# Ledger of designs, part 21: VHH binders against Fructose-bisphosphate aldolase 1 (cfxA)

Target 1, 359 residues: Fructose-bisphosphate aldolase 1 (cfxA), of Cereibacter sphaeroides (Rhodobacter sphaeroides) (p27995)
Amino acid sequence: MALITLRQLLDHAAERLQGYGVPAFNINNMEQGLAILAAARACDAPVIASRGARSYAGDIMLRHIVEALAEMYPQIPICLHQDHGNNEATCLSAIRHGFTSVMMDGSLQADMKTVASYDYNVDITRRVTDAAHWVGASVEGELGVLGSLEKGEAEAEDGSGAEGKLDHSQMLTDPDQAVEFVQATRVDALAIAMGTSHGAYKFSRKPDGEILAMRVIEEIHARLPATHLVMHGSSSVAARLQDLINAHGADMPQTYGVPVEEIERGIRHGVRKVNIDTDCRMALTGQFRKVAMESPKEFDARKFMIPAMKEMEALVRDRFERFGTAGNASKITVIPMDDMAKRYASGALDPAVATAKAA
Short names: E, the ipSAE of ESMFold2; O, the ipSAE of OpenDDE; V2, 0.75 times the mean of E and O plus 0.25 times the DockQ between their complexes.

## First folded at step 7 (VHH; framework vhh_rezetamig_d1)

Design a3 (from x21 with L104F; at its last look DockQ between E and O 0.69; V2 from the best seeds 0.00; counts 0 for: pae E 6.7 > 2)
Fold by OpenDDE, look of step 7:
Structure a3 (fold): chain B 359 residues (1-359), chain A 121 residues (1-121)
Amino acid sequence: as target 1 above (359 residues)
Amino acid sequence: QLQLQESGPGLVKPSETLSLTCTVSGGSISSRSYYWGWIRQPPGKGLEWIGHIYYSGSTYYNPSLENRVTISVDTSKNQFSLKLSSVTAADTAVYYCARSPDYFEGYFDYRGQGTLVTVSS
């Protein structure tokens, strides 16, 4: 079984001559899993399979789906990642169920709605990191609150999202604070708040530097060149997919996501994980709708899902290629978690101390 | 200005392999932003997507043609090529090489002038 930890995968991504990014795709059902792995096989890409804060199918089902996928595709390293964990119990439960990586989202309190203090975030993230590392699991932390800089609000995904109005200072990760955070918590990856949000309605216009603060990524990377950065809410919400959906019975308002070229920019500046969910949803449901509309007599679910899966597969493959993920699966040697635990214990994986730029 | 130019024989015998090359100028094939592909238009019919290739070599083919189509890329020459095997009269068409900003079929922002390929004995 080629289950890999996030740290291993992102280290590999960072160490290549041309660093690459790994898309993290949400997986909720068998069909999504199959689409992702088909794409991965087609272009020799490692996989981050991500579960949201709330499970659609449950931990047991998802575990078995991923196990089946690993069996079907033994050559593909798969990182099973728990997204937006809200507390220690959630994170550790995930690890107990075979997750090789967890995100402790300490930007919010355990209710997944209330903005947390920095101290709260550091404390809970550190606890989770310590616990996870003892067993070799990887931990992603989050500093700053995800949300729209235009609206000053967050969008909830699977129950996780800040409520109320947010200040821009809350919504943008402070680069100096990021350094402190990484040192204090020893997270394996750091999710950055820079104006992205969950869902399809990220931006009211094609984003520019005012509403998508890619500079924050660059500034943090300059200070933490060895830290793997994560972009959340980074679906592109392509016009084509909007059209596909709207042409077939939907009424989706025009919207904008994160341009792929901006993601590429991020990757050049230390981004190693890119969360993508909305694009996959749109691909699946778009084709599903198309079949429903064009084949009104069709009643076999397989006839709907096959085209849906193919559309998602194509999207996933595109992201693997464009992010540089493609071609890397075969180059990765998976290290058992027990051995990773030893590495953590030895201090070998501790964050590099930011060398004070000699004034 | 980006230019795409098709080249190859205009006549192919049945059962033989159609071979075309697209030469790209004014832009690099090694761009991460684009796919490079082939489309064709048979006489009296609409445009049909054949397939496209990413600069890395990853290919995407029309399922209806997948078993007969090979697309390749030569980044050093800034070219990509089409091979269509076992051709029949049904493969007679104007063939276009094209650039696509999208991984999916049917979206092209640039294309060549096209070249007529006739399949005839």
Scores: ipSAE 0.487, ipTM 0.775, lowest interface PAE 1.1, mean pLDDT 93
Fold by ESMFold2, look of step 7:
Structure a3 (fold): chain B 359 residues (1-359), chain A 121 residues (1-121)
Amino acid sequence: as target 1 above (359 residues)
Amino acid sequence: QLQLQESGPGLVKPSETLSLTCTVSGGSISSRSYYWGWIRQPPGKGLEWIGHIYYSGSTYYNPSLENRVTISVDTSKNQFSLKLSSVTAADTAVYYCARSPDYFEGYFDYRGQGTLVTVSS
């Protein structure tokens, strides 16, 4: 079945009378895929299925998992997305393997640890968009480096994350640069650095708009109303997930993630893709640990994984409901990548800018 | 202020269906921020989560009860309801309706006064 491109899906999210966001969930195994698609079917929601930056399953396995899911759930549009690509070869290889969307993360150099210059980011991202758009694939770019404003540091997730102490200017996207970046690279979606970090250990207190720099999102959206914004490092890391895990044999320090209400605020101001991974992994692990502790003689993996998948399904359903994704799968007719390529070639998908201070 | 009020029959015969309604006042059930749910406390036992519902109709149930439980919402009446089928004496309990800030089982920040339901021939 034809997978949906990220660009088509996010255009749909933005063009509805009430704009919505689409959670992007990492899939590393069959169980996550089944839980996500069961939730999508229950909610009539389109899906972004992501390969993380350092996927242990690899492109070929994930392509076949998603193909199987598409066969099982033919009414659900699925976008297969490669996250945090480190160079052109990684991105083009993913497209060759059937990914309809890739992220070129030029905010870091190819080692995925060293902060890159703006010029490097523009150059490598433009090379990826040029190639991807020839075949109709979507490209997400990133401007700014993920990192906690509170801590001045990033935390790696799946092997991707800046090393060392970060300056505020590195961790917050400059709105003037965002306009220039989008015009120069023609990305289909822009990941914004706004004071979030990957991983479970994001904040030492409940963040507010000052710590999250939510005004950055609003300011960029005002200048780039047609550009789809992406939130990374935006799992809520809810106290309930920490409690579930810690009640069953773990010892996670107390931390705070991005409150769901702040994500909803972002969606009202142009955020259309929201990366969710940590919450899903905590939900799976928490239920797995619960079975292990409550049933110490149990050895059948299915007895651990079925409750884990059910908890993940419940979380995924919640995100589809709160982000407004629910009810939209049946309203989408997938545009084949060949037709998306014609739209890129015609200029119909070129970036639109409301105003630019430096232009 | 927010108020949750349980209503329904206090006596139910074995094998029949227990049916309760919760009326919400001082707030709207059509909230993106909250789930609406049911808990119960059998005599001499702790609180047990039954399930909850989002205003869109999306439900989450206790696995031990899910074959017998239906929770529904009527946004036009600002009400939600519980039906528990095939009851036995083990279902005798004080039933509370409640509000939750999330989908997680057992996480409620507001609850009603409770209503005793006795399953007896």
Scores: ipSAE 0.072, ipTM 0.603, lowest interface PAE 6.7, mean pLDDT 86
ESMFold2 (binder alone), look of step 7: mean pLDDT 87; pTM 0.892

Design a4 (from x21 with S58Y; at its last look DockQ between E and O 0.80; V2 from the best seeds 0.00; counts 0 for: pae E 8.5 > 2, grease 26.2 > 24.2)
Fold by ESMFold2, look of step 7:
Structure a4 (fold): chain B 359 residues (1-359), chain A 121 residues (1-121)
Amino acid sequence: as target 1 above (359 residues)
Amino acid sequence: QLQLQESGPGLVKPSETLSLTCTVSGGSISSRSYYWGWIRQPPGKGLEWIGHIYYSGYTYYNPSLENRVTISVDTSKNQFSLKLSSVTAADTAVYYCARSPDYLEGYFDYRGQGTLVTVSS
């Protein structure tokens, strides 16, 4: 089956009576892909398969992995998404290789470390959306820089992202700018800065609404009800996953991620894509370590990978169920990218801003 | 006020099936936020997670038991149940039903009083 674009998938997520969210999972190898799609088949859930900011496998390998998965699971719509693109060439190269969705992260300069100006972000993001929409591909943009409100600083993920101290305003998306940005760039989805951070070392205590600036999400959604919001840095960093890896040879300090209940709150207010990576990595690595410790003579890689895939499948199923993604794959008819391109050209997918209602 | 109550036979013969039901009062088992599970404590041992179920019917089982265990849910009765087949004396334990905010083992925020099940005869 043809790959689904991010725009079509998130439009479907928003148009169900209650709306739902779609977890976006990084795929670095065959085993992750198999675990994700096994869970998707079991849950009847559409999938966002992401390439991280710096590709481990590369675009060509990921395209072939996803094409193989689409052949094995023809009933499951799969969106092939490039995360955190650093310039036009990177985004267009991904589209050329068959990605149906790209992120242009203009909140950072091309080095993916230096915070960019608003004008730079608008300009580079508009250039990407213009080109991508010509061929029907979706574009995610980012306004604001990811960082922990508790710590007042950011850390990179996979070598991408701002590092060091940030002030409060850099870590939160300005709702007024969000409206202007979406109108100027025509992004299909907007990643927002709301106090989350990359990596496994997120919060020193369980976050609450004050640490996660959920008001930003609610304000943006009220003004841009048709624009799909994206949460980055949203892994829960479950205590059990930390316990699993530490019981089996790791030495990670205890920390807290974003509670799933706060992610569900975001989904109720317009969050449609939720990036999940750290939890997946911890689930896989934890099971690798468990086999290594419990079976010290084991040398067959499959004996390590099979339990790791089962743990990842369990995690993925949980997210499909709790985000409301489950049950929706069979209700989607994929729109080919050529037809999406016609929709963009007609103006049918242009941004919409909510207007004040008469009292 | 949420309450969980185990019910079922306290004595089970070896090789037969242990069967327990948990009745949930003061709350609904149809929740996107919670899992419903079983744990047990054999004599002189710590708590052992058996498994849990989401209200949609999807189950997570302890790998050491998964070939003998079935957990099911009846949302119309606000109940969930445990069946453990081919029991031996090693299955003698206090059995608890429980609620978890997490799909992962070991994280329960409510549990019942427990019921002793003895495998003998």
Scores: ipSAE 0.013, ipTM 0.504, lowest interface PAE 8.5, mean pLDDT 84
Fold by OpenDDE, look of step 7:
Structure a4 (fold): chain B 359 residues (1-359), chain A 121 residues (1-121)
Amino acid sequence: as target 1 above (359 residues)
Amino acid sequence: QLQLQESGPGLVKPSETLSLTCTVSGGSISSRSYYWGWIRQPPGKGLEWIGHIYYSGYTYYNPSLENRVTISVDTSKNQFSLKLSSVTAADTAVYYCARSPDYLEGYFDYRGQGTLVTVSS
């Protein structure tokens, strides 16, 4: 079964009577892939399989994992997505290796550390978008810098993260700029900066509107109702998972993630892709630790991984259900990338220009 | 205000099936934000999670009870139910229906007043 592009999937999500969100789960190994697709099959959900900036197993292995999954689960549309591409070469390389979607993170320079100018972001994102669309691949852009509003700092994940102190103006996507950005670049999805960060230590307390600016999403959606919005760093870092980990040999400081209710709120306001990685890591390692502690004589890796996969599967299933993703896989007809390329070339997929209501 | 109310027989014979219904008022069970489930407390013992259901029909059960437990939902009536088969004296407990904001066991933010179910010949 052919892999689906991000644009196709998110269009479907947006067009349903009740718009839904699609979680994008990081995939680094076979076990994660199996857990995700098991959940997807169980609830008839499409899948976004996301690779971070750095590959754990390498591009070849990951490609073959996803190909294997596609073969095992032919009824499930899978979008293979490159997360946080840093330049044209990275993005195009991903496409060459079978990725149907790429993110050009032009919020940072190619070093993945230095905050980029708006003009830099527009230029590089546009170039990537143009190139990708010629072959039917989808492109996600990012406007604003991901990071903690409390700390004024970003956390690096897989080598991507702003260094130094950040101003709130840098960390919150400007709604007016978002309109211009989408028009100029023609991205298929837009990642929004609103106070989320990568990793487990997103917030020092249960987040409120001061440190998680969901209003930014709402404001952007009002201006760009047809643009698919993306929430990054949107693991919830549930207390239960923290307890699971800490009860079994870890010393993880208390932390807070993005409440699932807030994600649901985002989905009601145009969010169609939700990046989740930390929660999956915690689920896997929590159960792994539990087995290690409770079964000190166990040495078969499968006995560790089976419970780990089960826990991750449960988490993934929950997100599919709560985001409205469940029940949609069977409703999707995958369009080949060559046909998508034709659609892009015709202008059929160009961003809708919000006709300024003449006051 | 959200209210959950358990209903069903208070006495069940051994080997029979315990059946309870929870009626929810002041809120819809067709919310994407919550699971609806059952917990019980045997006399002199701690609270035990039985399982829960999502409005879509997806169920998650306590592994220790999985083979005997069936939870169902009726969105049209704003109700969900519990069936526990092959009951023994060990199943005597106060049963509570509850709402959970999390898919994981042991988390609930609302529960009913509870109903005592005694398994006795």
Scores: ipSAE 0.529, ipTM 0.796, lowest interface PAE 1.1, mean pLDDT 93
ESMFold2 (binder alone), look of step 7: mean pLDDT 87; pTM 0.891

Design a5 (from x21 with H52Y; at its last look DockQ between E and O 0.08; V2 from the best seeds 0.00; counts 0 for: pae O 7.8 > 2, placed apart)
Fold by OpenDDE, look of step 7:
Structure a5 (fold): chain B 359 residues (1-359), chain A 121 residues (1-121)
Amino acid sequence: as target 1 above (359 residues)
Amino acid sequence: QLQLQESGPGLVKPSETLSLTCTVSGGSISSRSYYWGWIRQPPGKGLEWIGYIYYSGSTYYNPSLENRVTISVDTSKNQFSLKLSSVTAADTAVYYCARSPDYLEGYFDYRGQGTLVTVSS
């Protein structure tokens, strides 16, 4: 089965009577891939497999892992997505290597550290979008800088994150600007900055509307009802996962992530892609630690990985179910990228931006 | 075999606190392998996750109920409890205590038979 594009998948998610969200899980190794697809098969869920800014296994290995997974699970649509691309070369390279979707993170300059201007973001994102669409690949853009509203700082993930102190105006996507951005760039999905950050330490307390600005999503959705919105840094960092880790040799401070219910809220307001990485990391490493402590004589890596995979699989299944992803894989007929390219060329996929009637 | 049994009043007045206890038999609530929690099903609605507690006392609550919910454990009695304050008619439901072997919110492998709690004046 051919890999599915992000645009096709998210269109499907949006068109259902009850719109659903698709979790995007980071994939760094075979075990993560297997866990994700096992869950997907069990739940009949389509998959977004995301590569972070830095590749652990390398592009070639990752490509082949995903190809292998696609072969093993031919009934499951898989979107191979490049997360947080920093420039045209990175994005196009990903496409060349079989990625069906790329994110051009123009919220930052190419160094992945410096906050970029709006104009910079529009220009580079537009260029990538134009290029990608010629070959049928999907593009996610980002408007606003991801980071903690409490700290006024971003957390770096795989080398991508704003450095220095950030103003709240930089960290919250402007809804009006979002409209302009989508029109100018024609991105297939828009990542929203609303107070989420990468990593486990997203919030110092249970988030409320002051530090997790879900209202921003709602406001943007109202203006761009047809635009697929993306939530980044949306691991929930459940107390149970923290306890799992801390009970088995770790000492991570108490932290808080994005409540699943808030994610569901987002999904009801146009969110169609939800990035989850930290939760998966915690599930895996938690079980690693458990095995290490409970079986001190164990030296076979498989004995560590099997429980780890099982834990991650359970997490992934939960997210598929909670986000409404479950039950949809079998309903999707994957459109080849070449056909997607034709759709783009025809204008059929152009952003439907409600012309704000000049009151 | 693990058994969970809910106990508590079946009728609560509005604005009062709903209190339920779950008695666990056939297993220890002190196990590090499981979380213990509460689920409810309002009439005509789906199951709603309320919250869970770990043996350490760590709790996680549904955000929609967080301000009103308290879950506690009594290891000496092998019990855990639910308190839901300021109840309204909307809190009328069958309440289940449950166990979760995973670190998944709202997912439980074992649950009690359930107890109906009606909020009525």
Scores: ipSAE 0.018, ipTM 0.263, lowest interface PAE 7.8, mean pLDDT 91
Fold by ESMFold2, look of step 7:
Structure a5 (fold): chain B 359 residues (1-359), chain A 121 residues (1-121)
Amino acid sequence: as target 1 above (359 residues)
Amino acid sequence: QLQLQESGPGLVKPSETLSLTCTVSGGSISSRSYYWGWIRQPPGKGLEWIGYIYYSGSTYYNPSLENRVTISVDTSKNQFSLKLSSVTAADTAVYYCARSPDYLEGYFDYRGQGTLVTVSS
């Protein structure tokens, strides 16, 4: 079964009478892939399988893991997505290895630490988009830098992210600039900066719409109703996951992520892709630690990983249900990348923008 | 205001099936935000999570009980139920229906008053 492109999947999510969101889950190993696809089968949900910012398994291994999953679950559309690409070579290498979607993160320079200029971001993103669209692959861009509005500072994880203090213009996407960016680059999806960050330690108090700057999502969607918005740094960091891991030998300080209710609000206002990694890693690690503590003589890796996979499957099922993704896999017929390439060439997938009324 | 009320037989014979129903009032069981389920407390012991169900029918069971447990939802009656098969005296406990904002075992934000179920011939 051919992999689905991000563009086709998110178009499907947006064109339903009740629009839905699609969680994008990082896959670093076979066990995560199996858990995600078991959940997808149980929920009849399409899947975005992501290579994270730091490539643990690498493009070749992930391609083969996902191809095996597609054979095991031929009824489930799978989008293979490369996240936070640092340059053209990274993005094109992923496409060469069978990724149907890439993210060019031109908000940072190639070191993934130095904040890039707007012109740099446009230029490198457009170059990736041009090449990707020639072969039908989708491109996600990013405008703004991931950071905490509460702390006024950047966050880095997996070696990707600016360092030090940021001002608001670096942490919050400007809607006017978003329109210009989309027109110039023709990205299929736009990751926006709204005050979230990657990692387990996101906020010192429970965030709400004021902290998360949800108005940015609403304004950009009003200006770019056909461009699919992406939330990064969107793990909920549930208190119960923190309790699970701390009950079994960890020492994580109390913290908060993005409440699932606020993610659902974003989906209602145009968010179509929601990146989730921290919650999955906490669920896996929590169960691993539980087995280690409760069964100190156990040494068989499968005895650790099977419960961890079940916990991740449960989390993934929850996200498919809450985001409205469930029930949609059977409604999708995958369009091959060659046909997507024809659609890009025809202009049918060109950006659409809302215009101000005449003076 | 949300209320959860357990109902069902208080006495069950060994090897038979324990059956309980939870009636929800003051809220909808069809909520996207919550899980519905069962916990129990055997005499002199702590609380033990049995399982949760989401309104879509997705279930999450305690692995130690999963081969004997069935949790069901009836959205038309705003009710959910527990069946525990092949019971023994060890299944004697106070059973509570519960609501949780999360699928994880042992977490709840509302529970019923509880009902004692005794397994005895």
Scores: ipSAE 0.039, ipTM 0.563, lowest interface PAE 7.5, mean pLDDT 84
ESMFold2 (binder alone), look of step 7: mean pLDDT 86; pTM 0.873

Design a6 (from x21 with S33Y; at its last look DockQ between E and O 0.66; V2 from the best seeds 0.00; counts 0 for: pae O 11.0 > 2, grease 27.6 > 24.2)
Fold by OpenDDE, look of step 7:
Structure a6 (fold): chain B 359 residues (1-359), chain A 121 residues (1-121)
Amino acid sequence: as target 1 above (359 residues)
Amino acid sequence: QLQLQESGPGLVKPSETLSLTCTVSGGSISSRYYYWGWIRQPPGKGLEWIGHIYYSGSTYYNPSLENRVTISVDTSKNQFSLKLSSVTAADTAVYYCARSPDYLEGYFDYRGQGTLVTVSS
C-alpha cells in the first residue's frame, strides 16, 4: 500500500463531520513502529510516523522499517514525515528517501539554533514547498519559535531549538502574519508557537492560558479556517508515567505537559496534527526500567521490550481515541503522489484566500 | 456529586463468569476526560487494577487478566460492566468500580463502596 501524504490525511481529518486530529509519533526503531501500528490496527486509525532532526537508525533503516510496517499493515494509511527540516537539502533528501511529507522549520536558521527573520522563513519555506509540490509531497511550515513562555527559552530536541533568551513576541505566532505566511508559502500545514516546547519539562505548573496560549490557535483558525494547524511539543507527561519512571530507578523532577483537554480544544479549532514524542519515550523507558528492577536476572532484550511496547501501544491507542483519529483509517483512500502533484499544479490545493468581510 | 455503585451477585461458582455492573450518577460516562475502570482487593492482599474503558469503547486490561476480562459500556444507561470468566478461588475479592481522570491517568478519584464477590462451590 502506498504511503499517504500529510495533505491528504489532514484534508480528510478536516472534512469529517466532526473534525479530528492525528497524532504524529516519532519513530526511531522497530519496536516503536510495531507499537504504533498495533494500536492503529486496533483502533482503525491512520498514522503519522515522524522522524526528528537527527536520525537514530539512519534514513535507509527507517525507510525500510516503515516499508515493512506498510506491508504488515496494508489497511493502515501511513504518512512518513520529516520533522524540523533545517534547509532545502534536508527536505529534498527526505523526499528522495521516500518521505511523503516534510517540515521546513524556517523559524530557525539552518544551524537549528538561531532565530530566523520572517523574510528568511518565507523564502526558504516557499522554495521547499514549490519543490515538494512538484512531486506531490506535503510541506509543513512553522511560524514563531517553540519554547517556554515561563522561561523565555527553548528546549532543544534532536539538535533543534533556539538558543538564548527569547521574547514573547518571538514565541507566539502572530495571527495576521500567519495569514500572510500561508499565502506566500502555500504550505499544507502550519505549526503554531503558543508556549509548547520539546521535552518533558514543558511547564513548571499545571498550564493555564498565560503559559499555554491556546487563544493563539483560536485566533489563527478564525483567520485561516481552511488551514491545517499543528501543535508541537504536545506530550501530556502524565503523572502516572512520571511515577512509573521514578519508582524504578530514575530521578525525574515533577513536571507538567499539555493537558489532553487543551489538545482537544485545539482540534476543535483547526488543529489536525499533534506531535507527541516524550510520552512515548516515557512509556517505553518506564516499563523497561520496571523489568530491569523487578527481574534482575533477565538478560533477554525481548523481555524488556515486550512490556515497553505494550505500554507505548496503550498510550498511542488512547491518543487515537481521544483525538478522534480512531475509526478513520478504513475511510481513507490514498492518492498516489503523482496525482497529488497534478492537483498542486492545477491550483486545486492553493490556500483559500480569506475574503475580507467587507466591513 | 458523582456516585458509583457496584451491583451483581456476591457468590459465583468456580469456572463460571463473574458479572458486575457499575451505575454512575451525578456525572456522565460519555465525558472525554475520564476512564471508567474496575479494581479489586483480595482478602489480605493489596489493590489490583483489572482494567478500564473509555466512552468510545476502547479498553485496556491488566495483562494478567486480559484473556478473562471483558469491560463494556452502556452510555444510554450511564453504566459500565465487568465480566471475568473461568473464576477460581483466587478471584474472591472486594470489587470496586472507579473513575480515573485524565490528569491523573492510572489513578482513581472516585470509586464505589465495593462489593464482595466470593468464589465458592
Scores: ipSAE 0.006, ipTM 0.252, lowest interface PAE 11.0, mean pLDDT 91
Fold by ESMFold2, look of step 7:
Parts: sequence; C-alpha cells; structure tokens
Structure a6 (fold): chain B 359 residues (1-359), chain A 121 residues (1-121)
Amino acid sequence: as target 1 above (359 residues)
Amino acid sequence: QLQLQESGPGLVKPSETLSLTCTVSGGSISSRYYYWGWIRQPPGKGLEWIGHIYYSGSTYYNPSLENRVTISVDTSKNQFSLKLSSVTAADTAVYYCARSPDYLEGYFDYRGQGTLVTVSS
C-alpha cells in the first residue's frame, strides 16, 4: 500500500470546519512501530512515522519496518518522514529510500549545532523543495532556533540543535520573516520557534502560553492560514511518567514539558504536526524498569517489551484522541507521489498569504 | 462544585452483571483534559483501578478485568457507566466513579462518595 505524503495528510488535517493535529512519532525499532500502529488501528488515525537524528535503525531498516507496518495495517495511511535533515543530499537520500516527507533544517548549518543565517536557510531549503516537489515529496522547513525563553538557552532535539546562550531574535520566529520564507522556499510545513525545548529536561517551571510564545503561532497562522505549522520539542513530559521511571531506578530531575492543553491550543491556531518522542521513550523505559523491579527473576525480553509497548500504545491513543486525529484514517484516500508531483507542478499547492483584505 | 454521584443496585447475584452509572454535575464530562473512570475497594483491601473512558468513547481497562468490563459514556446526559459481567463474591466492593487528568492507570483527582455493591446468592 502507498505511503501518504505529509502535504496531503496535513491538508486533510486543516479542513475548514475544524482542523486537527497529527502527532509525529519517532520510530527507532519494531516495538515502537507496532505500538504506534496498534494505537492507530484502535483510533482510526493516520500516522506520521519519523526518523529522528539519533535513530540507530538507519534508512533501510526503517523503510522496511514501515513497509511491514503498512502491510499489516493497510487501512492506515502512513507518512514516512525524515526529521532534521542537514543538507540536500541527506533529504534526497531519504526520498530515494521511500520517505514521502523530509525536513530540511536550514535554521542550523550542516553540523546541526551552528545557527545559520536567514539567507542560508532560504537557499538550502529552496533547493530541497525544488527537488522534492519534482517527485511529489513533501518538505518541512524550520525558521528560528529551539530554546527556552525562561533560560535564554538553546536545546537539542534528538541530536539536532544549537548550544549555549541565544539572542532573543534567534529563539522566536519573526512572523514577517515567516511569510517571506514560505513564499521563497515553498515549504509544505513550517517548524517555528516558540520557546519550546527538547528532551526530558524541558522547563524549570510549568509553562503556559506566554512561555511558549503562543502569540507567535497565532500571528503566523493569521498571515499564512494555509501553511501547516509544526511544533518541535512538544512532548508533555508527564509527571506520572517521570514518577514511573524514577520509582523504578532512574534519577531524572523534575522537569515540565508542554502541557497538552497548550498543544491543543496550538492546533486550534494552525499547528498541524506535533513532534512527540520523549513521552514515548519515557513510557517504554518506565514500564520496562517496572517489570525489572517487580519481577527480578524475569529474563525473557518479551516479558519486558510487551508491557512497555502497551504503555506506549496507551500514550499514543491519548494523543490521537486529544489532537483530533482519531477517526480520520478511514476518510483518507492516499494520493500517489506521481499525482502529488503533478499538483506541485500545476501551482495548485503554491503558498497562500493572507493580505489585509483576506485577514 | 464538580460532583460525581454513583447510582445503581447495591446487591447483585453471582454470574449476573453489575451495572453502575455516574452522574456528573457542576462540570462537563465533555472535557478534553480529563478521563472518567471507575475504581473499587474490596473489603479490607486497597483501591483497584477498573478502567476509564474519554468522552469520545475511547476506553482503557485494567488487564485483569478487561474481559468482563464495559465502560460507556453518554455526553448528552453528562453520565458514564460501568458494566462488570459474570460477577462473583470477589467482586464485592465499594465502587467509586472518578475523574483522571491522564490516560495512565490508577490516578484520579476527584471521586464520588462510593457505593457498596454486594455479590451474594
């Protein structure tokens, strides 16, 4: 069964009456893939399966894992997405291996650590979109650098991100530049910097809309109402997951993620893709540790992994429900990449900008 | 202001189905932030999570009970319910309806007063 492109999926998510968000889950192994697709089947939800920067499975293994999942769950549209591509060769290699969506992260230079100039970002992202759109693949771009507004410090997402102190202009996306960037690059989706951080160690205090700079989301969407916004660093880092892990042998300091209520608010204002990784890894690891502690004679890896997968499945089902993703898989007919390419070539998918008259 | 009130028969025969309803007042069951669930406390024992439901109908059940449990929701009546089939004396307990802020098992921030259900011939 053909994989869905990110553009088609997020266009579907943005329907006029009420939009929904699609969680994008990192997959590193078979067990995560099985948990995600079991949840998707239970919820009738389309899936974004992401390769993160620290994925140890590699392109070939992930392609085959996702192909197997598509065969096992033929009713579920699956978008295979490469996250945080560092140059055009990386992005095009992913497409060659069957990825239907790639992210060109031109907000950083190829080392994925050094903040890049706006001109660099536009140039490299446009080169990727030109090439990807010729074959119908979707492109996510990024404008701004992830960092904590509370701390004024950069953070990394799965091995990708600036380090050290950031200037305020680097931590929040400028709405004027967002419009210009989308017009210049023709990205299908835009990751914007809104003050989120990455990993399990997100905030020193419970965040709200002011910390997340929710006003940035609202202003950009008002000006780019048809552009699909992406939240990075958006795991909730639920306190109960931290408690589960720490009760069973971990020593993770208390931290706070993005409250699910704020993610839902972002979705109402134009966020269509929400990257989730840390919560899933905490669910798996916490349950694995619980089995290890409660069953000290157990040595069979399946006895650890099956409960861990069920915990991840429960988390994934929650996200499909809360983001409004549930119930939508059966409403989607996948458009083949060749037909998406024709749509890009016709100009039907060109950026739209709200003017004073339109807004 | 939020109130959860259990209702249903206090006596159930073995092998029959235990059926309870929770009426929510002072708040809406159609919340994006909360799950609605059932817990029970057998005599002299601790609390046992039975399951919970999101207002959309999505359910999460205790694996030890999942073959016998059905939880349902009626958002138009601001109610949710529990059915536990094939009961035995081991199912005698105080049953509470409850609200949870999370999909995770066993955590509830509000609960009802409880209703004793006795399974007896």
Scores: ipSAE 0.006, ipTM 0.490, lowest interface PAE 10.0, mean pLDDT 83
ESMFold2 (binder alone), look of step 7: mean pLDDT 87; pTM 0.893

